Miniprotein binders against q9bqp7. Designs and how they scored, part 86

Target 1, 240 residues: q9bqp7
Amino acid sequence: VPQNWFPIFNPERSDKPNASDPSVPLKIPLQRNVIPSVTRVLQQTMTKQQVFLLERWKQRMILELGEDGFKEYTSNVFLQGKRFHEALESILSPQETLKERDENLLKSGYIESVQHILKDVSGVRALESAVQHETLNYIGLLDCVAEYQGKLCVIDWKTSEKPKPFIQSTFDNPLQVVAYMGAMNHDTNYSFQVQCGLIVVAYKDGSPAHPHFMDAELCSQYWTKWLLRLEEYTEKKKNQ
Below, E stands for the ipSAE of ESMFold2; O stands for the ipSAE of OpenDDE; V2 stands for 0.75 times the mean of E and O plus 0.25 times the DockQ between their complexes.

## First folded at step 9 (miniprotein)

Design Gd8
Fold by ESMFold2-Fast, scan of step 9:
Structure Gd8 (fold): chain B 240 residues (1-240), chain A 97 residues (1-97)
Amino acid sequence: as target 1 above (240 residues)
Amino acid sequence: SPDEIVKEIEKLAEEVRKLLKEGKYDEAIEEARKAVLKAYELGDPELIAKVELLLAEAYIAAGDPRARYIIEIAKEIAEWLGSPELIEEVEKVRKKL
């Protein structure tokens, strides 16, 4: 159990629309100060084993591609992921035209991969929006908050190719989602409650994306693990 | 989930062994590379070392000189883990060079 435990859900909030809720998805800009981001906390609390294995992965990739080829490969994977997120934001934005949406959707195998998931996404509440946990003092930039199959979710879009395997590991993805969820649930810029998460893994070849749904119980379990990582980060920073 | 990734890696490893028996070395290398990337995603060092050794065996079968360097990566992981069994597996694959 974390020493500084705090609940993920806010009992004063509902997942139902409120008359005071914005009619367009929220997009609060990320304002950086000394407060750590979710991604920084996770990167700074990697185990010695994860760091060692990341070095081995880099060694093997350089062996196969050469130094220049490795740099090109990682840059390309990063760019594809960025474009995927930009296309999804455009598609889910109410301002996007049907023709422009269709053109964006057809340009990428990753976008083709998520088509069947998108048909079950509605009621978009936030896109590329900053969250801050006012009590636990961390910030983040979440991809999307919307209803997936009728349940309000923090949705995180992932491509199957990763620039660095351990920084974007499968084990840290649920932690990232619940960290955003807990922050949003206690951020005064938002009025609603999110209790579910969804990680969507899209494939470059257009194969159907895999949705990994996280119910409230599973989110609570990962929340405890996130709090432990946050405590580890805080302790590590005090010693520097 | 981690369990699903493990099963996917195991399926890829079985496909690699089948392709090697059929003499389809280039296809075996491609499938082995997929298994290696998934093992790094999982972050299990023992599994990473084992599938790197499988990739090395595919490279050896194909006559690819990179096999020796892949074996060294697996050896570094095995030594970091202090696993006598895995170190022995590394040595067995090295003797096939």
Scores: ipSAE 0.562, ipTM 0.876, lowest interface PAE 1.6, mean pLDDT 86

Design Gd9
Fold by ESMFold2-Fast, scan of step 9:
Structure Gd9 (fold): chain B 240 residues (1-240), chain A 97 residues (1-97)
Amino acid sequence: as target 1 above (240 residues)
Amino acid sequence: SPDEIVKEIEKLAEEVRKLLKEGKYDEAIEEALKAVLKAYELGDPELIAKVELLLAEAYIAAGDPRARLIIEIAKEIAEWLGSPELIEEVEKVRKKL
């Protein structure tokens, strides 16, 4: 149980569209700040087990690829992820025609992987947009807020290479999603309520992406775990 | 999901054991490596140690000197966990070198 508990959902907000909602998805720029980002908090509060296993995984990959090969591999994973996010932002922009979007879906294995998920995505409200939790003092950059199968979700796009996965805590992905959700629900730049999350894992070989849907109850469970990580980060920072 | 990754690892491990029995060592190594990488993605140290030992068995069967390095990785994980059973399994595989 966190010492300073705060609710993930805002009782003064609704998930229904209202007159204050823009016709174009919001894209608030992320400003560099002394306020910690979600990713920084998570990286600085990894468990001893997570650190130990990451070191073993590095040994494993270096044994397979060599030191230079490992460095190239991690650099390529980062670049592919960046390109994937840029392509998705373009595809989900209301300025693209349907035919042009269809062509883009076939250009990359990752984009091909996610096409069936995109067919169920509509009502886009935010893309590559900054969120800040003023009370809890953290900031983040979320990928997408849109309706997935009729439910308003914070959507996080992930890439995975089936033969050679890049190590990232599976449980940290849900923490990232709920951290963005809680921030957005209490950020004055937004007017709506998000209660669901969606993690979409796209594959390089074009095999169908896996959607991991998080309902309100599951989001609340992960929110408690996020608050514990945030408290650990804050306490560690005060002692340094 | 984590449950689906566990099932994939189990399927890969079964394929490795089958390939080893058939004398298809290079294919066994390839499938074992896939299982190892999935186990790291899951983050279960006990499972990682077990599939690393299975990879080491494949390397030993193939006469590949990398077996020694894999056994060391599994040993470090077994000692981290303080698991007498895993430490014993590490020693059993090491004796096959």
Scores: ipSAE 0.509, ipTM 0.862, lowest interface PAE 1.7, mean pLDDT 85

Design Hd1
Fold by ESMFold2-Fast, scan of step 9:
Structure Hd1 (fold): chain B 240 residues (1-240), chain A 91 residues (1-91)
Amino acid sequence: as target 1 above (240 residues)
Amino acid sequence: SAEEKFAEIIEELAKVIDEYLETGDPELLKKIEELFKEALEIAKELGNERLIELAKLALMQFKDAVETGDPDLMREVLYFLEFAVEEAQEK
């Protein structure tokens, strides 16, 4: 159990909308400094098993695609992820922020994959927005905060190409979501409380995305594991 | 000015990263590292300790993104580059 425990939820906050809440979703820019990001903490604290599985996956892909093919594949993953997030931000933003060219971005297989999920998403409060945990000293860039089936969630959009998912996407996504949640709940740039998470895995071929809903109890369980990863990261940095 | 040079290098860095993402050309990885080093030297010329530290962190994050294939790490690098220009212009 973590030595320096801190609560994920903030009892001073509510998930109900306030009259003072902005009419447009928040987009706080990422303020880079020496404090680590959620994704860096997770990357630097992978278990030996996670590292082994990642290396095995890389070797298999290199055997299948060649070294040049693997680099092209990896760059395409980054580019597709970027375009997918741009399209989702456009879809979830108010009409006045949409551009004509955005309609072309909306036709990807990944966007088709998430259509049934998007029908249940409303009340968007933050998009592509920075969070900082002022007490635990970490930062992150979350995808979306919105109501999913009536519950306010930190929503994380992931792309996957069946049948070979990324190892990090498979194992660390719940930790990423709760890390953002805990940071937002204690970040003075935000006034509301988030208690639920949603991980949406979208597929390139347009097959229906898989939603993984995380209720408050599940978020609390993953929060404890996130605190352990953050503690491990901090200890490794002190010792190196 | 040094502020204008910094903005120009960061814009070039973002373009080369976008080109790398489209082509996967390993020669572009070397160019990206060189551009990060140039940005770091300009940050030193500006005497801005925060920009020096941020340039170092962005380079480390870029290397980790490439090594792991993690699109979230790469997205953070690209966002850093956008806001570094803003920071340099305000200062």
Scores: ipSAE 0.544, ipTM 0.795, lowest interface PAE 1.8, mean pLDDT 82

Design Hd10
Fold by ESMFold2-Fast, scan of step 9:
Structure Hd10 (fold): chain B 240 residues (1-240), chain A 91 residues (1-91)
Amino acid sequence: as target 1 above (240 residues)
Amino acid sequence: SAEEKFAEIIEELAKVIDEYLETGDPELLKKIEELFKEALEIAKELGNERLIELAKIALMQFKDAVETGDPDLMREVLYLLEFAVEEAQEK
């Protein structure tokens, strides 16, 4: 879109490998305390439908598990997510060495779920790395930048206890991916161009993970929607 | 030093959060919030605006993560706590 004032892609960067690219995956620490994160922006600008569905799901879970049971369930979701990302970082990083926790991290159903995806992942450029859009003033913590089936992608790993196609359609996962992509493409800590996204939904029972590949055109479409969410967040902050 | 006390409180906070993640004990959520408030008070006594803002943001994101069940918000909290320790120790 020629009228897009803030393009997702940086015309001064190439998505092809070059000799100046680091051989070790980048891991820029998350250091900013005032600038909003992608996750914060999305959470604060949820649609009425998203808020309604989240609250209905929460109430159903509380009815089933009780208040304390729901808190225990939620803590387990956090624990599994943390372990899943730690395991993936270890698997994809050539220099990581896990001594004590290898067995627990690598034996999860979620890791089994993504094995067929991992065989198609190579050329890892960044892992658990902070990105900042210097002009739009937002930050993010992306999971992974790597080649998937020969295309450089921002890869976002998601966990799901069971497949729920309807719930998947209401998630902001594509917006999260393109927000990281746009930030990385304009972050001076990085020198390469990423034009594709990949959302990988891993399952607790080890069922094969579902990859959702996003080409450059689809990323551009979701980028426009992300810019609207960022604008909404900025306006809400002015009114507080 | 006061910076050392701040780092100690944040390290205890991270430890209690890890325990909460492992056990799901709701009593730990109260202790976590109390430790966040203690860290914020230490940051205010130090007059360090950056540590004050870090403590505030981490607490807000922790509450939002628990309320929504969003694991990405929780991971950001853990990274913010790591940064806060480094910031306090390095200055």
Scores: ipSAE 0.379, ipTM 0.780, lowest interface PAE 2.7, mean pLDDT 81

Design Hd11
Fold by ESMFold2-Fast, scan of step 9:
Structure Hd11 (fold): chain B 240 residues (1-240), chain A 91 residues (1-91)
Amino acid sequence: as target 1 above (240 residues)
Amino acid sequence: SAEEKFAEIIEELAKVIDEYLETGDPELLKKIEELFKEALEIAKELGNERLIELAKWALMQFKDAVETGDPDLMREVLYLLEFAVEEAQEK
């Protein structure tokens, strides 16, 4: 159990829409400083075995592609993910908030993959928006907050070339989702409460995306694990 | 109990996989496959369909990881095994 437990949900907040809620999704910019991001905390608290596997993969790829080839490969994977997120933001935003429209991005296999999920998404409240937990001292940039099948969710969009039918196949992603959720629920820039998560794994070949829904109880279970990872990060930082 | 036997087999499986990753000893591959088969039998005895499907998926990912050398598939196997222990101990 974490030594310093803090609740994921804020009892002072409602999950119901208010008439005064903005009609346009929130997009608060991420301000970088010495406060750790969710991604950094997770990367710095990987198990010895996870670090070993990552280093073996990196060494093998460098041997096969060369250092420049490996960098190009990883940059291309990153670019595909970035374009997918940009396309989703465009699809879920009102016309007036679109900065650039690329029809090729909107017709990708990844976008085809998520069509059946998007039909169940409505009431978008935040897109590519920064969150900060003032008490636990971490920050993050979440993909989307919207209703999925009538429930307000933190939604995380993932790309994959291989099937991910189990939530465990997404590794630390459930921890990422609940970390964003807990931060948003206690961030003064937001007035609503999120109690559910959704991880959507989209496929390059257009195969139907796998949705991994996380109800409030599952979110609470992963929140406890996130608090443990945050404690590990804080302890490791003291020793540096 | 069957739940404790399942957890013990999965923990042994994860340990043998870890040893294989460090040594590259092909004799450990036979032991790993035997442990997966034992885990599947116990999952069937428990009557837990989710554990049965998880064990089958993990074995497939393990075989692909060994054949391709893809560590992301191997990482998935380890996460699935960790979940399997947690799920079995819920009773």
Scores: ipSAE 0.014, ipTM 0.540, lowest interface PAE 6.7, mean pLDDT 82

Design Hd12
Fold by ESMFold2-Fast, scan of step 9:
Structure Hd12 (fold): chain B 240 residues (1-240), chain A 91 residues (1-91)
Amino acid sequence: as target 1 above (240 residues)
Amino acid sequence: SAEEKFAEIIEELAKVIDEYLETGDPELLKKIEELFKEALEIAKELGNERLIELAKYALMQFKDAVETGDPDLMREVLYLLEFAVEEAQEK
């Protein structure tokens, strides 16, 4: 799918901040559909190297923990990530969800890790909100749309136990961010234009999170790579 | 020509790493380490501080990945090498 036919940015939308301050961030619910999600597309189009490395990791972990121990470990890692996202949604939402908050969620090392990033986040427009690219037929659930240092960004929160100082260390995360961005920019449920991305890698030990800012040019470069992955997914499905 | 040589060495390095991951042949580890050292020397000749830092970091992550069996570190190495090729091919 040529990038020139399916641009990431919508020429019909303004890239300037909306003058009206939203009192409540948008939260469009994710609908059950046969349309593939961004995560599914990326998972189904992993390179042979990515598949091989993932399998080796699984084998090593099973050797150390046993099959049941491995399942428990991976489930707990997923749960911690989910709780981190829930805590961030609560912190960034003007509507208090205090009755559902766990003191532990607000005190985690991951939350401490992102404190310096959160100070630069304002003007939240969307939280845990569904996006759909109506023409390219994919969906996603984005974490956050807000201003970071004055620029409107799709923000993706990531947890890691190991340092990720380079954007390349985040693997397919840049593709995920631009896929959400392109979908939102062409989704009729949203009226604004997003041209920047931010991947925030938070650490369990509370070490300062690494922000990976993506300007419009970098987003356009990753958008081209995302379109190739989407085309590969479509071809694989057609040949089944 | 130094930029071309750097890209060629990194491309060969990625190829040998892929071969090692498929075969598990420990003799390939010695060749991988030599290719990293060659890439680092070329980056120093180019005077490109970013390429020098990337090569050093990738070598460190590669050694840690082999020692620990950590596939995330190995994935990071491969992505860093792809970036280094792209960076070296730019004017």
Scores: ipSAE 0.000, ipTM 0.243, lowest interface PAE 10.8, mean pLDDT 78

Design Hd13
Fold by ESMFold2-Fast, scan of step 9:
Structure Hd13 (fold): chain B 240 residues (1-240), chain A 91 residues (1-91)
Amino acid sequence: as target 1 above (240 residues)
Amino acid sequence: SAEEKFAEIIEELAKVIDEYLETGDPELLKKIEELFKEALEIAKELGNERLIELAKMALMQFKDAVETGDPDLMREVLYLLEFAVEEAQEK
C-alpha cells in the first residue's frame, strides 16, 4: 500500500446536481502553480516493460513506414488528437460558436466513431478543465465530466488507428482517469462528486468507438496504483 | 519589456509547433528546438524562476511527446505554452 494513502472519494460530496452548480460546463484554466501533472508523473514512472514495448513499437513503425514516414505519421497523430478534442469540446459546449475550421472537423472519422456514445452523454459539468489535488499536490487537465447512461463520469477521449493502436496509452488510461477523479473530488473549484470513469476509444475509419466503463470499485482499485506511481515520482524527485 | 519578449517568443514557438503538426516537416523540429532554447535563455536573463521552470517543463514534455508519439503529451505542451504566456504577461 502507498505510505501516504488518501481516499479517492470525498464523503462530504454528492454526485447529484446541486443548486449551486453552474448551467454552463466549467472550464477552469490551467493552474498558476508549477507542480507535476498526471501525464508527467505517469511518463516518468513508466515500467521497464512499458519502455521496452514503446521502443519495440517505434522500431516496427520505422521499419514499416521509413524514418520520414514515421515522422509524418507521428505529427498526424498529434494533429488528429488536437482536432478531435477541440471538436468534442465544441459539440458538448452549448454556448460555443463553431469556427469554420472546427465545423469541418465535425466530419472526421473519429467524430463519426463516437456518435453512438455521444447519444448517451448528457448533463455536461466540465470540459477541458484543470483539476488540482490540494493535499497530494498534482494537477491535471481533464477532457470531460458528464453523465454517461445516467452515471456521472470522468470521460477521457482517445484516438486509435487500426490495426496498430497506440500501445502506451492503453496501459495507463485507467490511472489517468482516476487521478483526475481524485483531484476533482478534492478540488475547491468543484462542488460535486465523481465515482465513475469512462475511456472512449475512437477509430480513424469511423468504426464504432469502444467505451470502457469503470465503476466505483474499479476506480478505487486503480486509485491505489495511481498513488503508488505518484509516490515513486515524488521519491525520484527528492533523490535528485 | 523582457517579459513581453518572452511572451512573443513563446507565441512564435506555439505557431511553429502548430505548423509542424499540420505539415509533419522535420525541419520545423530544429526551429522548435531553437525557439525553446531562446525562450529558456530569456527566462534566465529575467531571473524569473517560475518562467524558467515552465520553459523547462514545456521543452521536456515536447521531447517526450515526439519520442513517444503520445498526442496527450503534445496537447499538454500547448497548454503549458499558453500558461507561460499568461504568466509572463502578469504584472
Scores: ipSAE 0.487, ipTM 0.809, lowest interface PAE 2.2, mean pLDDT 82

Design Hd14 (at its last look DockQ between E and O 0.86; V2 from the best seeds 0.00; counts 0 for: pae E 1.6 > 1.5)
Fold by ESMFold2, look of step 10:
Structure Hd14 (fold): chain B 240 residues (1-240), chain A 91 residues (1-91)
Amino acid sequence: as target 1 above (240 residues)
Amino acid sequence: SAEEKFAEIIEELAKVIDEYLETGDPELLKKIEELFKEALEIAKELGNERLIELAKLALMEFKDAVETGDPDLMREVLYLLEFAVEEAQEK
């Protein structure tokens, strides 16, 4: 049990948009100082097995491609991820179309992969928006807050080279989602809250993306795990 | 001013990182590391603790992103650089 437990949901907030919610999605600017980000916390608290698997994969790739070939491979992964998120922000934004962006965004297999998911997405409330948990002292940049099949969700978009049909195969992704959710639910920049999460894993070849829906109960379970990771991070930094 | 020079270096750094993403040229990694070091030196000459911390954080996360291949870390680096430019231009 974490020593500094805090609830993921805010009982003084509604999960319904109020009548004054803007039609333009929120985009709270990222303002970093010395507090850690969600991605930093998770990277610095990887388990020994996660580190071993990552290092083994890296060494296999270097053996196959060479060190320069591996760096070239990873740069392309970074580029495709950047383009994917830019395209999704443009598609979900009411002010822009892909005609007003690089045409190469339309050619991504990842965008084709998520089309069937996007048909179930509506009521976009936030895009690429900063969240801060002032009590627990962490910050994040969430991808999207929108309704998925009628449920208001924090939605996290992921690209993958390999199929991820099970939520367990997404490793730390559920922790990212609940960390963003908990921060948003207690962030004074937001007037509403969310109780559900969605992880969408998209594929380069355009095959149908896998959605992983997390209801409030599942989010609460992962929230406890997130709090343990944050606690571990804090303890680790006391010794550095 | 030295703040203006810092912002120019960070903007150049963001452009070189974008070029690395577009081309995959591993030689650009050497240039990127040199630009991070230059930005950090300018921030130290300014005595601006805020810019020093942003440059250190961005460098650390860039190295971790390249080492792990984690695209979330790389996207975070790009946002940090954008924020660092804005901080250098806002007093």
Scores: ipSAE 0.556, ipTM 0.821, lowest interface PAE 1.6, mean pLDDT 84
Fold by ESMFold2-Fast, scan of step 9:
Structure Hd14 (fold): chain B 240 residues (1-240), chain A 91 residues (1-91)
Amino acid sequence: as target 1 above (240 residues)
Amino acid sequence: SAEEKFAEIIEELAKVIDEYLETGDPELLKKIEELFKEALEIAKELGNERLIELAKLALMEFKDAVETGDPDLMREVLYLLEFAVEEAQEK
């Protein structure tokens, strides 16, 4: 049980659109640097099992590719991730000029992988947008807030070379999603309530992406785990 | 001005990082670290605590991203560099 519990949902907010909602998706720029990000907190509080699995994977890759080959491989992972998120932001933006981006940026196995998911996405409210939890003191950059099959979701796009058909295979991704959700629900730059999450794991070979939908109950369960990770980070920083 | 020089170094840094992402050339990692250190020294000479903190955080996250292969950390580094340029230019 976390010592400093705080609710994920905001009773003052609704998930229904209202007249004060902007006509274009929100894109709040990241402006704060000293407050920890969701990705930083999760990276600094990895479990011993997660650290072991990461090091085992790294050793295997270096054995197979060499040290320089491993760096080349990881640079390509970064490039593909960046391109994938840029393509999705372009596709989901309602502005025609953004959709006129180089079509080569839109042609990848990862984009092919998510096509069946994208047909069920509508009502985009935020894209590549900063969130801050003022009370819990963390920030994040969420990928997307939109309706998926009629439910307003924080949507997180992930790339993977290996199949991830079960949510347990995605490690800290559920924690990342609920951390963004809790921050957005209490951030004054936003007026709506998000109660659902969606992790979309896209594949390099174009195989159909695996959607991992998280309802309100599941989000609440992962929120408690996120609060524990945030608490661990805060205590660790005090003792450094 | 020194603020303009800081912005120019950060823009060069972002460009070299993009080149590293495209090529995977390990020699670019050394150049990236040198540019981070140069930016940090300029920020220290300016006495601008915010720019010092931004440069240190970006370097730390860049190193962590390269070590772990985490694309989310690398994307965050690029956003931090963009913000650092804006901050130096008082946008």
Scores: ipSAE 0.659, ipTM 0.873, lowest interface PAE 1.4, mean pLDDT 85
Fold by OpenDDE base, look of step 10:
Structure Hd14 (fold): chain B 240 residues (1-240), chain A 91 residues (1-91)
Amino acid sequence: as target 1 above (240 residues)
Amino acid sequence: SAEEKFAEIIEELAKVIDEYLETGDPELLKKIEELFKEALEIAKELGNERLIELAKLALMEFKDAVETGDPDLMREVLYLLEFAVEEAQEK
């Protein structure tokens, strides 16, 4: 049980966005004091097993590609991720704010992969927007807040070269999503709350993306795990 | 001004990072580290503790991103750089 328990949901906020939904998605800038990001907390609190598996994978990739080849591979992964998120932001943004859509950004297997998910996405509330949890003292940048199949979700877009048909295959991504949810639900920059999460795993080959929907119950379960990771991080930093 | 010079270095840093993401050239990693050091030195000259902290954090997170292959962390680095430019211009 977390020592510093805090609720994921804010009882003072309504689940229904007020009818005065801004026509434009929120984009709160990332303001960092000496506050850890969600990604940093998760990275620094990986289990010995996770670290071992990652290192083993890295060593295998270096053996296959060489050191320079692995650096190039890593760079390409970052670039593909960046371009995919930029393309999604462009797609999900109102048409009036669309800078000249680089049509080339839209011509990716990852964008093709998510087309069937995008059909069920509406009511975009935030895009590439910072969230801060003042009490728990962490920050994050969420990809999207929108309605998926009529349910308001924090949506996290992931790229993968390998199928991830199960939420368990997404490692710490569920923790990231609920961390963003919990922060947003208590961030004063947001007037609404979210009760659901969605992880979308897009594939390079254009095969249909896997949506991993997280209901309020599942979010609450992962929230407890997130709080434990945050405590571990805090303890680790006190001992350094 | 020293603030303008800081902003210019951060903008160059962002460009070099983007070039690194496109090319994967290991020599660009060295250049990125050098630019971070220059930015940190200017921040120290300015006596701006916030900019010093941001530059240190961005460098640390960049190194961690490259080491772990975490795209989300790399995106956060880019946003930290944007924020550092804004912070430098507001004074």
Scores: ipSAE 0.484, ipTM 0.788, lowest interface PAE 1.0, mean pLDDT 89
ESMFold2 (binder alone), look of step 10: mean pLDDT 81; pTM 0.765

Design Hd15
Fold by ESMFold2-Fast, scan of step 9:
Structure Hd15 (fold): chain B 240 residues (1-240), chain A 91 residues (1-91)
Amino acid sequence: as target 1 above (240 residues)
Amino acid sequence: SAEEKFAEIIEELAKVIDEYLETGDPELLKKIEELFKEALEIAKELGNERLIELAKLALMDFKDAVETGDPDLMREVLYLLEFAVEEAQEK
């Protein structure tokens, strides 16, 4: 159990919209004090098994593609992920807040993959927006906060080459989502509360994306695990 | 100013990283590391602890992203560089 527990939800906040809410989605820039990000904490606290599996996969890929081929493969993964997120931000932003739309981005297989999910997304409140947990001292950049099937969610968009029909197949993604959620719920730049998460795994061939919905109880369970990873990171940093 | 020089180096670094993402050319990785080293030297010369920390974190995340193929880490590198430019220009 974590030594320094802190609640994920803020009892002073509501998930209901009110008249004082902004008319456009929030996009808080990443401009605060340099502190560890959610992805950095997770990367630095991988288990020995996670590290072993990653290294095995990397060596297999290098054997098949060569050193340079592996680097080209990974650069393409980076590019596709970046373009996918840019396309989603464009789709979910009001027309007036965007100067340009790239038609090529909007026609990708990944975007086709998520069409059935997007039909259930509305009430967008934040896009590509920075969150900071002021007490626990971590920062993150979340993809989206919107209503999914009527429930306000932190939504994380993922691309995958392999099917991921189970939430367990998304590895640390649930921890990433709840870390963003806990930060947003206690960040003074935001006024509302999020209690649910959604991980959407999109596929390049346009196959239907897999949505992994996380209710409040599941979020609380993953939150405890996130706190343990954060404590491990903090202890490792003290020793440097 | 040294702050302007730092911002220019970081902007060039971000451009070369974008080129690497587009082409996958491993020769660009060496240039990227050299630009990170240059940025860190300028930050140290400025004596600006925040810019030093930002340059170090961005380099570490970049190396980890390339090593692991983690696109989330690579996106964070780009955001850290953007923040570093803003920090330098406001000093």
Scores: ipSAE 0.037, ipTM 0.556, lowest interface PAE 5.4, mean pLDDT 82

